Miniprotein binders against q56419. Designs and how they scored, part 136

Target 1, 326 residues: q56419
Amino acid sequence: MEGRTLEEVQEEVFKRHGVLVPKKELEDLAKALEEAGLLLTEKVEARLKEEEEKLKRERPMRLAGLSYPEGEREARAFLEAFRASYPGEGEEARVLLMPHLEPSRVPEVYGAALAALEKTPPPERIYLVGVAHRPLKEKAAALPVPFQTPFGPALPDLPALQALDALLPFELFNTPLAFREEHSLELPLFFLKGRFPEARVLPLLVARRSPELGEALKVVLRDFPGLLVLAVDLSHVGPRFGDTPLTRTLAEEARRRDLGFLERLAEGEPEAALAFLGANPTRIDGVEVVASLLPLLRERKGKVLAHRLDLEAPTLSAVGAGTLVL

## First folded at step 13 (miniprotein)

Design wb59
Fold by OpenDDE base, second read of step 16:
Structure wb59 (fold): chain B 326 residues (1-326), chain A 120 residues (1-120)
Amino acid sequence: as target 1 above (326 residues)
Amino acid sequence: SAEELAKELEELLKKIEELLRKIIELAEKGKFDEAIERVDKFIRLLEELIEKLKELVKNPLTKLLAEMIEELARAILELVFEVKDLLKQGRTEDAIEEIEIILKAIKLILEMVKKIAELA
């Protein structure tokens, strides 16, 4: 109920529907909601406080047994199966763009990422940049704790994280609760940790474009070299995202935008990639991440290894996913 | 239509209520693994509810009510994860107490959805 009075609600209902909802009924509903909400809020706040304290020590797996196997043996078999789903060979990556969509939806796209990682020398550290699907206090954030995986904990690179924080005009270590359920880090990290068990990780989230992040990372990467990973999805189209059901025309437009975006990135023209999207009518997820990392993407030539627009049949919606190496 | 969607939501909420009662029953019997399985089902149904609520945003009245319901549903989701943890720990009484709170909230959502259906 951000800012609207019960009276405004009543007026809007009356204006649209010709029905005057009795103020008393709205008040009774509001009171019941408030009572239920207060009780829930107290419990939720207590829970969130406990979870925040836990996140000072580690980030547990949330999707183990759901999106990927919890057991290490099964997890290795999972990686192998995903790699097998991509029939091509990879290329060495200095920058890897890969999806964070549910792996089972786009196995060959993750397979392409694994193929690239096979050709990549083991990095000392991985800069893993995901998309914040929850609000952050700042434009970007990091969580400087171990992330649990079936392959053991992904340990943070504290020196590199501290160096990054020192170069940013805002506190990097903000909004720890945003990391708790963030799949844009967890899912890619499974594949990355499985391939590079000894690599340290810098888990980063971007909520809004931060040019400062890209400039800071460019400096940090000189002293702390590593693999840069952009964990981003592409177009989001259909009813779940405010469109009509997926049509051939809508799917073709989504693919056109996804591929046009990836191809321009592969040419080393990230500004052209962003400009190509314009108002981003197909809602490419990775826009704010790419916009934040422009200094790291410029003049880097690479290759699109895979792309898929995956249909979610129950909602007649689709999400684009791609794998790009630079 | 908003009315059809409201009916679908009402049916979904009734299934959710039945499921919550079953979770309580299973927890009281010490069947924690079965209870946790039902909690996972509850989470999925609640996520489905949240997604369906987004469709109600097309009408201003339904939008406000949907926003209120979504906020409450997100709070419930947070509490359900705690319930799952409590059940895993064998803290049955604490888990049941939280489920009862959730059940009250679900009943409230159901009444709101019924009201939306009446106004549609």
Scores: ipSAE 0.044, ipTM 0.537, lowest interface PAE 2.7, mean pLDDT 87
Fold by ESMFold2-Fast, scan of step 13:
Structure wb59 (fold): chain B 326 residues (1-326), chain A 120 residues (1-120)
Amino acid sequence: as target 1 above (326 residues)
Amino acid sequence: SAEELAKELEELLKKIEELLRKIIELAEKGKFDEAIERVDKFIRLLEELIEKLKELVKNPLTKLLAEMIEELARAILELVFEVKDLLKQGRTEDAIEEIEIILKAIKLILEMVKKIAELA
């Protein structure tokens, strides 16, 4: 806390309560906070440096034993249970939209994704595009290392990643620490690796819309064909996300927005899908991913296999999840 | 209101403090799996604290203090993953040392939140 700021705090207290807080009391508090902050900052910096060095070699599992089983046998049974939760047959996917929400909350939606993967020929590589939940130095990033899973490491497609990096106006491998704790990649990857154990992966994160990413990916996919996976959640509604408590009416509005968005994507009209959300404002974390990948989604028709709005009763909030095949 | 939110933060911080003391107790007893379970609960409560602090930043009278607390809470969140790793390795003394640092920071945040409640 700067001295100028301390005087501002004193002035605000005086204006509000007509009492002048002693400068010494505020200075002592600020000094104690700065000392605590310096000690924590030194520890945090050491921790981040250590984690960044580890990420140069591999990305370890963070959610094993929590969101999915650690052992391969148990993990396989887990996948079978999720597949069984979806009563339908899948469709072959060239592009798959699936959630990254905690799997136990929407088992039928992940089951639908597994059904689609069962009907999809094994790809040589998977372009796995998730949503950055931490700031990136650029609009998008990738981490070119093996990602550990209970089914063994998902190996990076280094030639395809290098080809992508070469086409972008920014460094693709720009924020390795953003991948340390990233469920939008880890959770879908668990299911993808279980179904396609031999496929290499391009783990990509989008923080802000990057049309240049979509243009570059369109070029790279011609030379390095593979399965494109958009790992995105749909509507985020309720106080946990900064809006009003969920009502039956608001839940139905969220379901309508989710389905309207997905159906327009299924018609091969991603601009119409984005325009639909603009006319019906909502918080869908997949918007930036879809907006970045427009060249890859246009004129691809498909089918919505599943949708669910998962309710979190304690917070009166909900998150939408869906499976779409294009 | 800012006053109601500050009271919620005070209650949350007291729960966090008790949880940190329990983690130390479990680590001292060599109950590392139970200690790690409590660390995961601590992470959830700390994330809740950070989200609630974002609302206080919107209030001009509390913005400065709330921003300082949010910065500290984020630093603690990063450090707590080190604590979890130390507990997984059975490094009791190192884990307790880090938890004690976090506990001191949480106590300071509690005092600052009390001050915010008085000023709101």
Scores: ipSAE 0.018, ipTM 0.457, lowest interface PAE 5.7, mean pLDDT 82

Design wb6
Fold by ESMFold2-Fast, scan of step 13:
Structure wb6 (fold): chain B 326 residues (1-326), chain A 120 residues (1-120)
Amino acid sequence: as target 1 above (326 residues)
Amino acid sequence: SAEELAKELEELLKKIEELLRKIIELAEKGKFDEAFERVDKFIRLLEELIEKLKELVKNPLTKLLAEMIEELARAILELVFEVKDLLKQGRTEDAIEEIEEILKAIKLILEMVKKIAELA
């Protein structure tokens, strides 16, 4: 209720439309809305407390039966169908950039990631870096518990996580509730666990650029070598993202920015990739992850295996997705 | 325009209400997989509602009311995660009670959006 009162709203309506709105009617509606909000907030707080306690033991599947099958047999067939949707060959990855967008929307992009994993020796651990879709208390966070998948639990690499925590100027294991509903980790993890069932995982979220995270990870990766995975989506354009309806010009701009960003990363020039985007007008969510991981991306040359700008016709919006190996 | 946006919100809220009633029907029949599909659609529509409300907040005549609706919609979005868990646990009665409460809140939002449309 900041900045405007009901009386001010009533006065403005009268000035603009010449109609005096009944103050009592607006007050009664506002009161009912406030009461409903308070009741629901109380229920939400109770639920979040329960969820936080559960997250101390494990992170359950949230998207099973929705974005991927719950049963192991069905999940395996589903994963193989994605590999089949990409006609190309992969190549070995030391760093993999892959999307976290709903997989069924960009099957060939996930297929390209799977092709790269097929050429990659099984890692002892995976550093899985996603994008926080909920606020974090710090710039980055991790959750040191097993993450459930249809292929069994993805176990945390506790020694590597503790080494990382010790090197950071902030507590790494903050904001466990941010991991409750986090598709930027869950969706890539489904594919990674399906291909590397024995690999342990460091599930990491970035909310804001954290150069200290990249510096710490460079040290930890020397002692605990593994596969680095950047689970990021590219451009977000259209009304669903607070933008104008998608036009040919906007779609072309989004594709240009996505590919220019990925191409510069493939040349081992992450600072150039960030500079190319400038103010990030098409809202590439990978910017904060790349900016945090600069020391791990410099001078690593690679290849863009796939890119798609996926159109959501009902909302005239689009999201970019790509697969890059470094 | 604000009037066009208010009409879009009204149609969106009616679609959300229909979807919630369908979720209740599917849950009562024990069709949990289909209920989950509808809950996922409900989440997407609520996210769309929240984004559209950001434009009404920019209108000084509707800012206060739009902010209240946005806060309520975000609380509903969080509560929907509880509904998903209750359905997974087979706690059908608890899930339906929660959905009915969400439905009452959606109806209240619809009444407020209609009022905003009249004033825009």
Scores: ipSAE 0.025, ipTM 0.500, lowest interface PAE 5.4, mean pLDDT 83
Fold by OpenDDE base, second read of step 16:
Structure wb6 (fold): chain B 326 residues (1-326), chain A 120 residues (1-120)
Amino acid sequence: as target 1 above (326 residues)
Amino acid sequence: SAEELAKELEELLKKIEELLRKIIELAEKGKFDEAFERVDKFIRLLEELIEKLKELVKNPLTKLLAEMIEELARAILELVFEVKDLLKQGRTEDAIEEIEEILKAIKLILEMVKKIAELA
């Protein structure tokens, strides 16, 4: 529980709703949770400690056999199928914005990313910036270990990671457990490693906007040139995200915001892209990443290659995905 | 409505309980591959539960209860990954013991969800 006492909660509920929840019922629930939770907590803490120690050596695949094939041969066929789902040609990317949504939901958007990578000379290193779906100790984090893929391990660029850490006002190597299940890195990395097997990787997560990260990366990129990849989703609308079921009007608004955001990025105007979203009522996922990387996105012109608003029918909700090259 | 959502959560929790019992049964029979498939299904259902709990937030009390349930559900997820590892290692007895603890936690979540429905 965040540091609110049961009494504070009781008082807040009473003030807002006129309902006095009996303290004893809250205490009994809290105690039952503590009893169940204490037993769970000791085991969970031991498990988390073991997992953290493992993450000092490597980050294993978590979505192999689920989101993509585990075997290399099948994984290559998967890449080819995704590339085939996008009928267009790509453009050379210095910056690639691509989704981290479940690949099967937006195959042509990942296909567009692959098309861009086909036109991109093999980079020495890839700066892969994902979204932290779990809390980080700092605004951003990195995990300086090999990430397992069906194509072999994606090896970290330790010199570049160290150079980045030295320029940040906080410890970059924080919250290793946040990387364990983070799909915003694993999913795009599958495609990136499949295309560029020899590239080193800087796996980065952003939890909150960090202007310092963008400024530091701008310096690091001078000495350690590479491909910048923003692994971000776009709008999140519908009941799963606190809206009404998807309507034509809501879908049109989500698309308008997604495309308006991507188009302004393609024009080299990332501040205008953020300003266009305002309060971000359709919950574009990539906002904190873009806000962190402004120095790297300014004045870069590019092209939107693909966009999709994908319906999750069971929840009548939708998520936007896009591919942009700069 | 909060009541409708609570019913959906109760139904989801019942499916989770049935699934956990089936995992135990399969593990006891040495059907580890089938047990693994059910564990993966359990993980997905638990993730769905966590997501639906966010919708339960209608007032500060439901928010608190949802946060408490989410914390417990996240703890269960960690234990389920351990169950998966234990099953992979052929440590069936240890896996069953862990599932039994998870079952207790799921029952507690069910009681909490029922309480939310009563308070909504």
Scores: ipSAE 0.174, ipTM 0.623, lowest interface PAE 1.8, mean pLDDT 87

Design wb60
Fold by ESMFold2-Fast, scan of step 13:
Structure wb60 (fold): chain B 326 residues (1-326), chain A 120 residues (1-120)
Amino acid sequence: as target 1 above (326 residues)
Amino acid sequence: SAEELAKELEELLKKIEELLRKIIELAEKGKFDEAIERVDKFIRLLEELIEKLKELVKNPLTKLLAEMIEELARAILELVFEVKDLLKQGRTEDAIEEIEEILKSIKLILEMVKKIAELA
């Protein structure tokens, strides 16, 4: 509609329908909509500024009452139910890959992660690496504030975050608003805080491949040892994700892709895992996280504890989820 | 057809207005959980409105007005999270004030949809 005026619109309507719409009436309505839109935009901007100021103090729960219970007692029972959904024993983890998909859709996968955490000695700190679902000003970001959970606040490891910031070629604390609504951190953190209530946290988001993040983290982990958690989902298939509707063949291909990726990571071969995905690395959520963390994943052998391809029947779509210990 | 779509939009906007008035009623009665449930229904109806408007944007005669309505509807979606937060906090008067502003915008959208129907 570039360069078109209300006069041109009025002329086209008259030409096609033989009706002359009063220009003044159209102008008045258009002006009222423009003024309403400007007012609402100002309110949205005020809201975002308020949220950014709140994020300087703490990160509040956004999914409490939706994805997990708000109350501590109910949250504990919820956690125990997820653990019970996985009949196996865990394995000790120095690196844990777990999903950030809605937990109720893949309870056995989260149960496997809980089983691994039960076998893992309590870490002083958790390096929690999620996927940015909103744009970041840099390739990666962190938010150095307490994250609220039903089990109390997960406190930031400020010395370790500051050490990481100092080693990076960009400002680590660059996009606070990206953390306002970020399920790739909030959902894994619920489970991690429930198991390790005393552990401090480094909440990290990756938007794009950052090899410098992996190199810096390798240095920081030497001086500030802790548990590394990759909170990533696997294959995304179907119309919900801009793909063709799910078929039995596409589901089997997705399962093979997910398991081949995880099994190569379990052999300590992250480059081989990325190569296995082929020309379309974006089919698996978290490829950018794995690519960023290569120095931390090489030569670490482990085990795939669980995998599920969750079907969303109304959209003929599916998301893969898995638990891997290294 | 454009006539059928305009009728669907008018019916959808009427349902949206009724829902917003119900949210005000529930908030006034301190039934915040029920009000929040109705806010979630409002979000779904606004998303449906935005999808239906995409069809009007394809028509050169209605594109400008449809785009303006779509921008306004998307701005309302952002404010709905503030309404949910206010309801969760039991801030009845502040929540109602925001809902009444949203209702004014929905009424403007309805008047513009009526104009689009006249032009189609």
Scores: ipSAE 0.038, ipTM 0.525, lowest interface PAE 5.0, mean pLDDT 82

Design wb61
Fold by ESMFold2-Fast, scan of step 13:
Structure wb61 (fold): chain B 326 residues (1-326), chain A 120 residues (1-120)
Amino acid sequence: as target 1 above (326 residues)
Amino acid sequence: SAEELAKELEELLKKIEELLRKIIELAEKGKFDEAIERVDKFIRLLEELIEKLKELVKNPLTKLLAEMIEELARAILELVFEVKDLLKQGRTEDAIEEIEEILKLIKLILEMVKKIAELA
């Protein structure tokens, strides 16, 4: 409520929509929420402080046992099953776009990414750029700690992270708690660590477009060469995402939108890719990442290896996923 | 539509309730790994709920209630991490007590979602 009175809330709704919300029901809800919120706030604040302190040392696995196996042997078999799901050969990547969607939903897309990694010389470091699913204090953030995986910890490239931090107009290590539960880094990292066990990582999250991040990364990559990975999902359509229920027509539109976006990136035309998405750029979470990394994507030609629009029948919703090498 | 999304949220919240009850059952049986797996599913469903609420925030009529529910859902996520730690430690009674508290909050959210459906 931010300290607003129920009368102010009711007045605001009336002014905007000409509808009066029942005052008694709002009062009952507000009281229940305030009581629940107060009890939770004290416990949550203590918990968040403890978690923030833990994140200064390491980032633990959160999706082990659900999205991928916890044990190294089982995790290796799981990863190889994904590679086997893609019948094609990979292409060498200097830039790799891959999804962060639940892997079991799009196994061939992750398989295509694995195929590309097989053709790519082992990098000394991976610039892993994901999408912030929680608010960041700045446009982008990083967490300079080991990320646990079934294949052992993915160690941070501290010199490269410090070089990046020095070039940015904001503190790079600004929101550790945003990394506590972040599948856009954890899921791609599982596959990347499985293929490049010795590579160090720069785990980066983008919340809003940051041209300064792209410019700084261009400089850092010169001194600290490595593989750039954009861990982004494509179209988000249907009621799960506040859209109308998926129809065959809407699914076909989403597939065309995804492929048109990826194909323009493959032509080295990231501005054209962004323009192609039209008036609803937020429908693809990769928009802010691509917009931030323009200097690294221009004039790099490549190939779309895989694409799938994964349909979720119970919610009549879908999420697009693709693998692109540049 | 906001009304259709609200009904979808009701269905999601009922699935969340069933999942929480299953976690209690598994914890009581000492099946901690399986209980933790269900906690991870609960976290994903809560994150899906939060994403759907972002769309309701875009609708001016439902914005206030959606924001309130989103804040509660985010707070519940923090409690769920504690539940996960308690299960890993085999602290069954403490974990069940926390899950029961989360169930009460989920029921409160369900009542709020019903009000959103009435307003949309």
Scores: ipSAE 0.014, ipTM 0.384, lowest interface PAE 6.8, mean pLDDT 82
Fold by OpenDDE base, second read of step 16:
Structure wb61 (fold): chain B 326 residues (1-326), chain A 120 residues (1-120)
Amino acid sequence: as target 1 above (326 residues)
Amino acid sequence: SAEELAKELEELLKKIEELLRKIIELAEKGKFDEAIERVDKFIRLLEELIEKLKELVKNPLTKLLAEMIEELARAILELVFEVKDLLKQGRTEDAIEEIEEILKLIKLILEMVKKIAELA
């Protein structure tokens, strides 16, 4: 409840819904939260500080043994199985858009990404741009430390990260705790590191559209060439996201928006892709990333390799995933 | 309906409580690997809880309560990671103490969920 008084909350509820919540019930709840929270705050703060200090050295795997195998041998077999799930051939990528959804949900989409990576010469560095699912202090952030993978650590490109930071109007190295559990980097990095073991990585998160990031990256890429990877999901529809249960109509709309977005990106028209979404009623996840990277996506022609709208049956919700090469 | 969802959340919270008690039992028996496996299951259930809570947002009050529950759930996640580390270290007593704190928070969330159901 940071910033609102219990009275303001009570008044807002009354004004909007005609329900007067007894102040005492709110007070009892607030007190219970405070008592629980006060004990939690010191301990949680101490823990968060310890975790932040650890993140100055490395980012450990969080999803090993859950989303992908922890052991290198098993991890390689995992990659091969995912590649096998996509029957097509890839194309060389200078920009790769791929999902960050749980891999088991969309194996062929990750398989398509692997197929593209097979046709891509090993880059010196990978600019991995994910979605911040936690708040950042700035519009974007980077974590300049090794990311652990089953294939060994993905090492940061410190010179390129420093060059990027120097061109941004904000501190790039902010909110390290946002990286700790961020699957939008960890999941794609598994596949990228498995394919390109020697590539340096720039792990980037976008919370809000930052045109400055795209302009800065465009400059940095001249001196520090590499593969650009957008780790983004597409539509999020159904009850988990505030919609009715998935219907044929809702699924068709989600697919239409996903494909219409990807196709316009494949044509080298990222502004048209954003405009096509309008208010983004199906909640395409990658919008803020694409909006930040416009200078890097313009006039690049490519191909949509895969798309899936995956149903989460327990929630009757669905998430779109796609693979695009530029 | 909000009532049905609240019941589902209550059932989920009960499963979470049972799981936490099982983690304590396993830790007391020195079965740390099994306890850690259950901790990972707990994390997944808690994440499911957080996502389902978003569906309970029907008005500003339920939104506020859901936000408060989300904050508590995030705090629980931090404590759970500590529990996992403590279990890996064989620090059973410390781990149990943390789990008991988590149990208190889960009970608080349960009361808040019940309140959301009443207000929906």
Scores: ipSAE 0.016, ipTM 0.426, lowest interface PAE 5.2, mean pLDDT 85

Design wb62
Fold by ESMFold2-Fast, scan of step 13:
Structure wb62 (fold): chain B 326 residues (1-326), chain A 120 residues (1-120)
Amino acid sequence: as target 1 above (326 residues)
Amino acid sequence: SAEELAKELEELLKKIEELLRKIIELAEKGKFDEAIERVDKFIRLLEELIEKLKELVKNPLTKLLAEMIEELARAILELVFEVKDLLKQGRTEDAIEEIEEILKIIKLILEMVKKIAELA
């Protein structure tokens, strides 16, 4: 609010309608709203400070009972149901690309990821790279605390996180509050922890392309080998994402663009995958993640296990999701 | 039109008020799963309210009031996640107290939106 007052609002009303609105009535309402806002803002600020302190100890579940079951027994049955939704066998992954979209919307895609995890030897650690949905102070961030899951806490790999932090030109642990509610980490972690209960985790968020992150991770992975997981969604098309309403033709084009992107990644050609998107415009959630991790994706051949374009009929929009093993 | 948008906001705020009252009712009956489901619906309606307020901010006549309401709606969104956690923990009285405070602010916002409609 840069300098606009209730008095100015009253003057503008007079200018447009030729009537003077009672200043006292508007002022009383504004004062009540400002007092409520001040009280609420102070309460929110105190709450955020409290939550930031709590995040120094652990990251609690936010989507338990909503996107996945709270209880361990129910959570395991949920995993089995998702695995059963994919009719194929998995393949061993050194790098796994999987979605972070609501799991119930693309069960076969998460099932394919579970199939790949079944064929993958248990890693000592998982590098879980998601997409920041809230601002970060730097291009990337991590939170070095246990992440709660229905299968118990996913423990941070502190030595590997410290090694990574030391190689970066910025402080890695820069925005703890961004991790408070982050589904791009929580949803994949649910599946990863269910399959690899003993693996430690490096929970990483990318907000903007960070080539320095990819270079640092390449070094850290040599000393601290583990499974690299890119938790990214594919095409975002339709009015919800600032595009035209989805048609059957546009949906087929989005599927082709998603598959063209994934196929090029599967050939170990991540620069070609990014160039393909530039030539065939599609809004993809994971572009900044892939662009940051180029050194880790080059020359790795693999296979696309599943792809779906999930249709949101009420918004005439869609989100692509896929499972890729490298 | 600004008048038509303000009327849509008034209808949306009345639905939000009704939903908050329903959450209190369900929490009092110990139906926490149903109460949480209604909190998720409240979050969606509140997000819809914030998007509609962005259109009123573009109107010079209503910009100041719309900005104040948007800031309050975003602050309420932060508190509602706490309400959800309290409900999950079965902390009924604490959850209801927070919801009642949110309801008071929603009523104030509704009165302000009615004034915006009168000025349109």
Scores: ipSAE 0.083, ipTM 0.575, lowest interface PAE 4.4, mean pLDDT 82

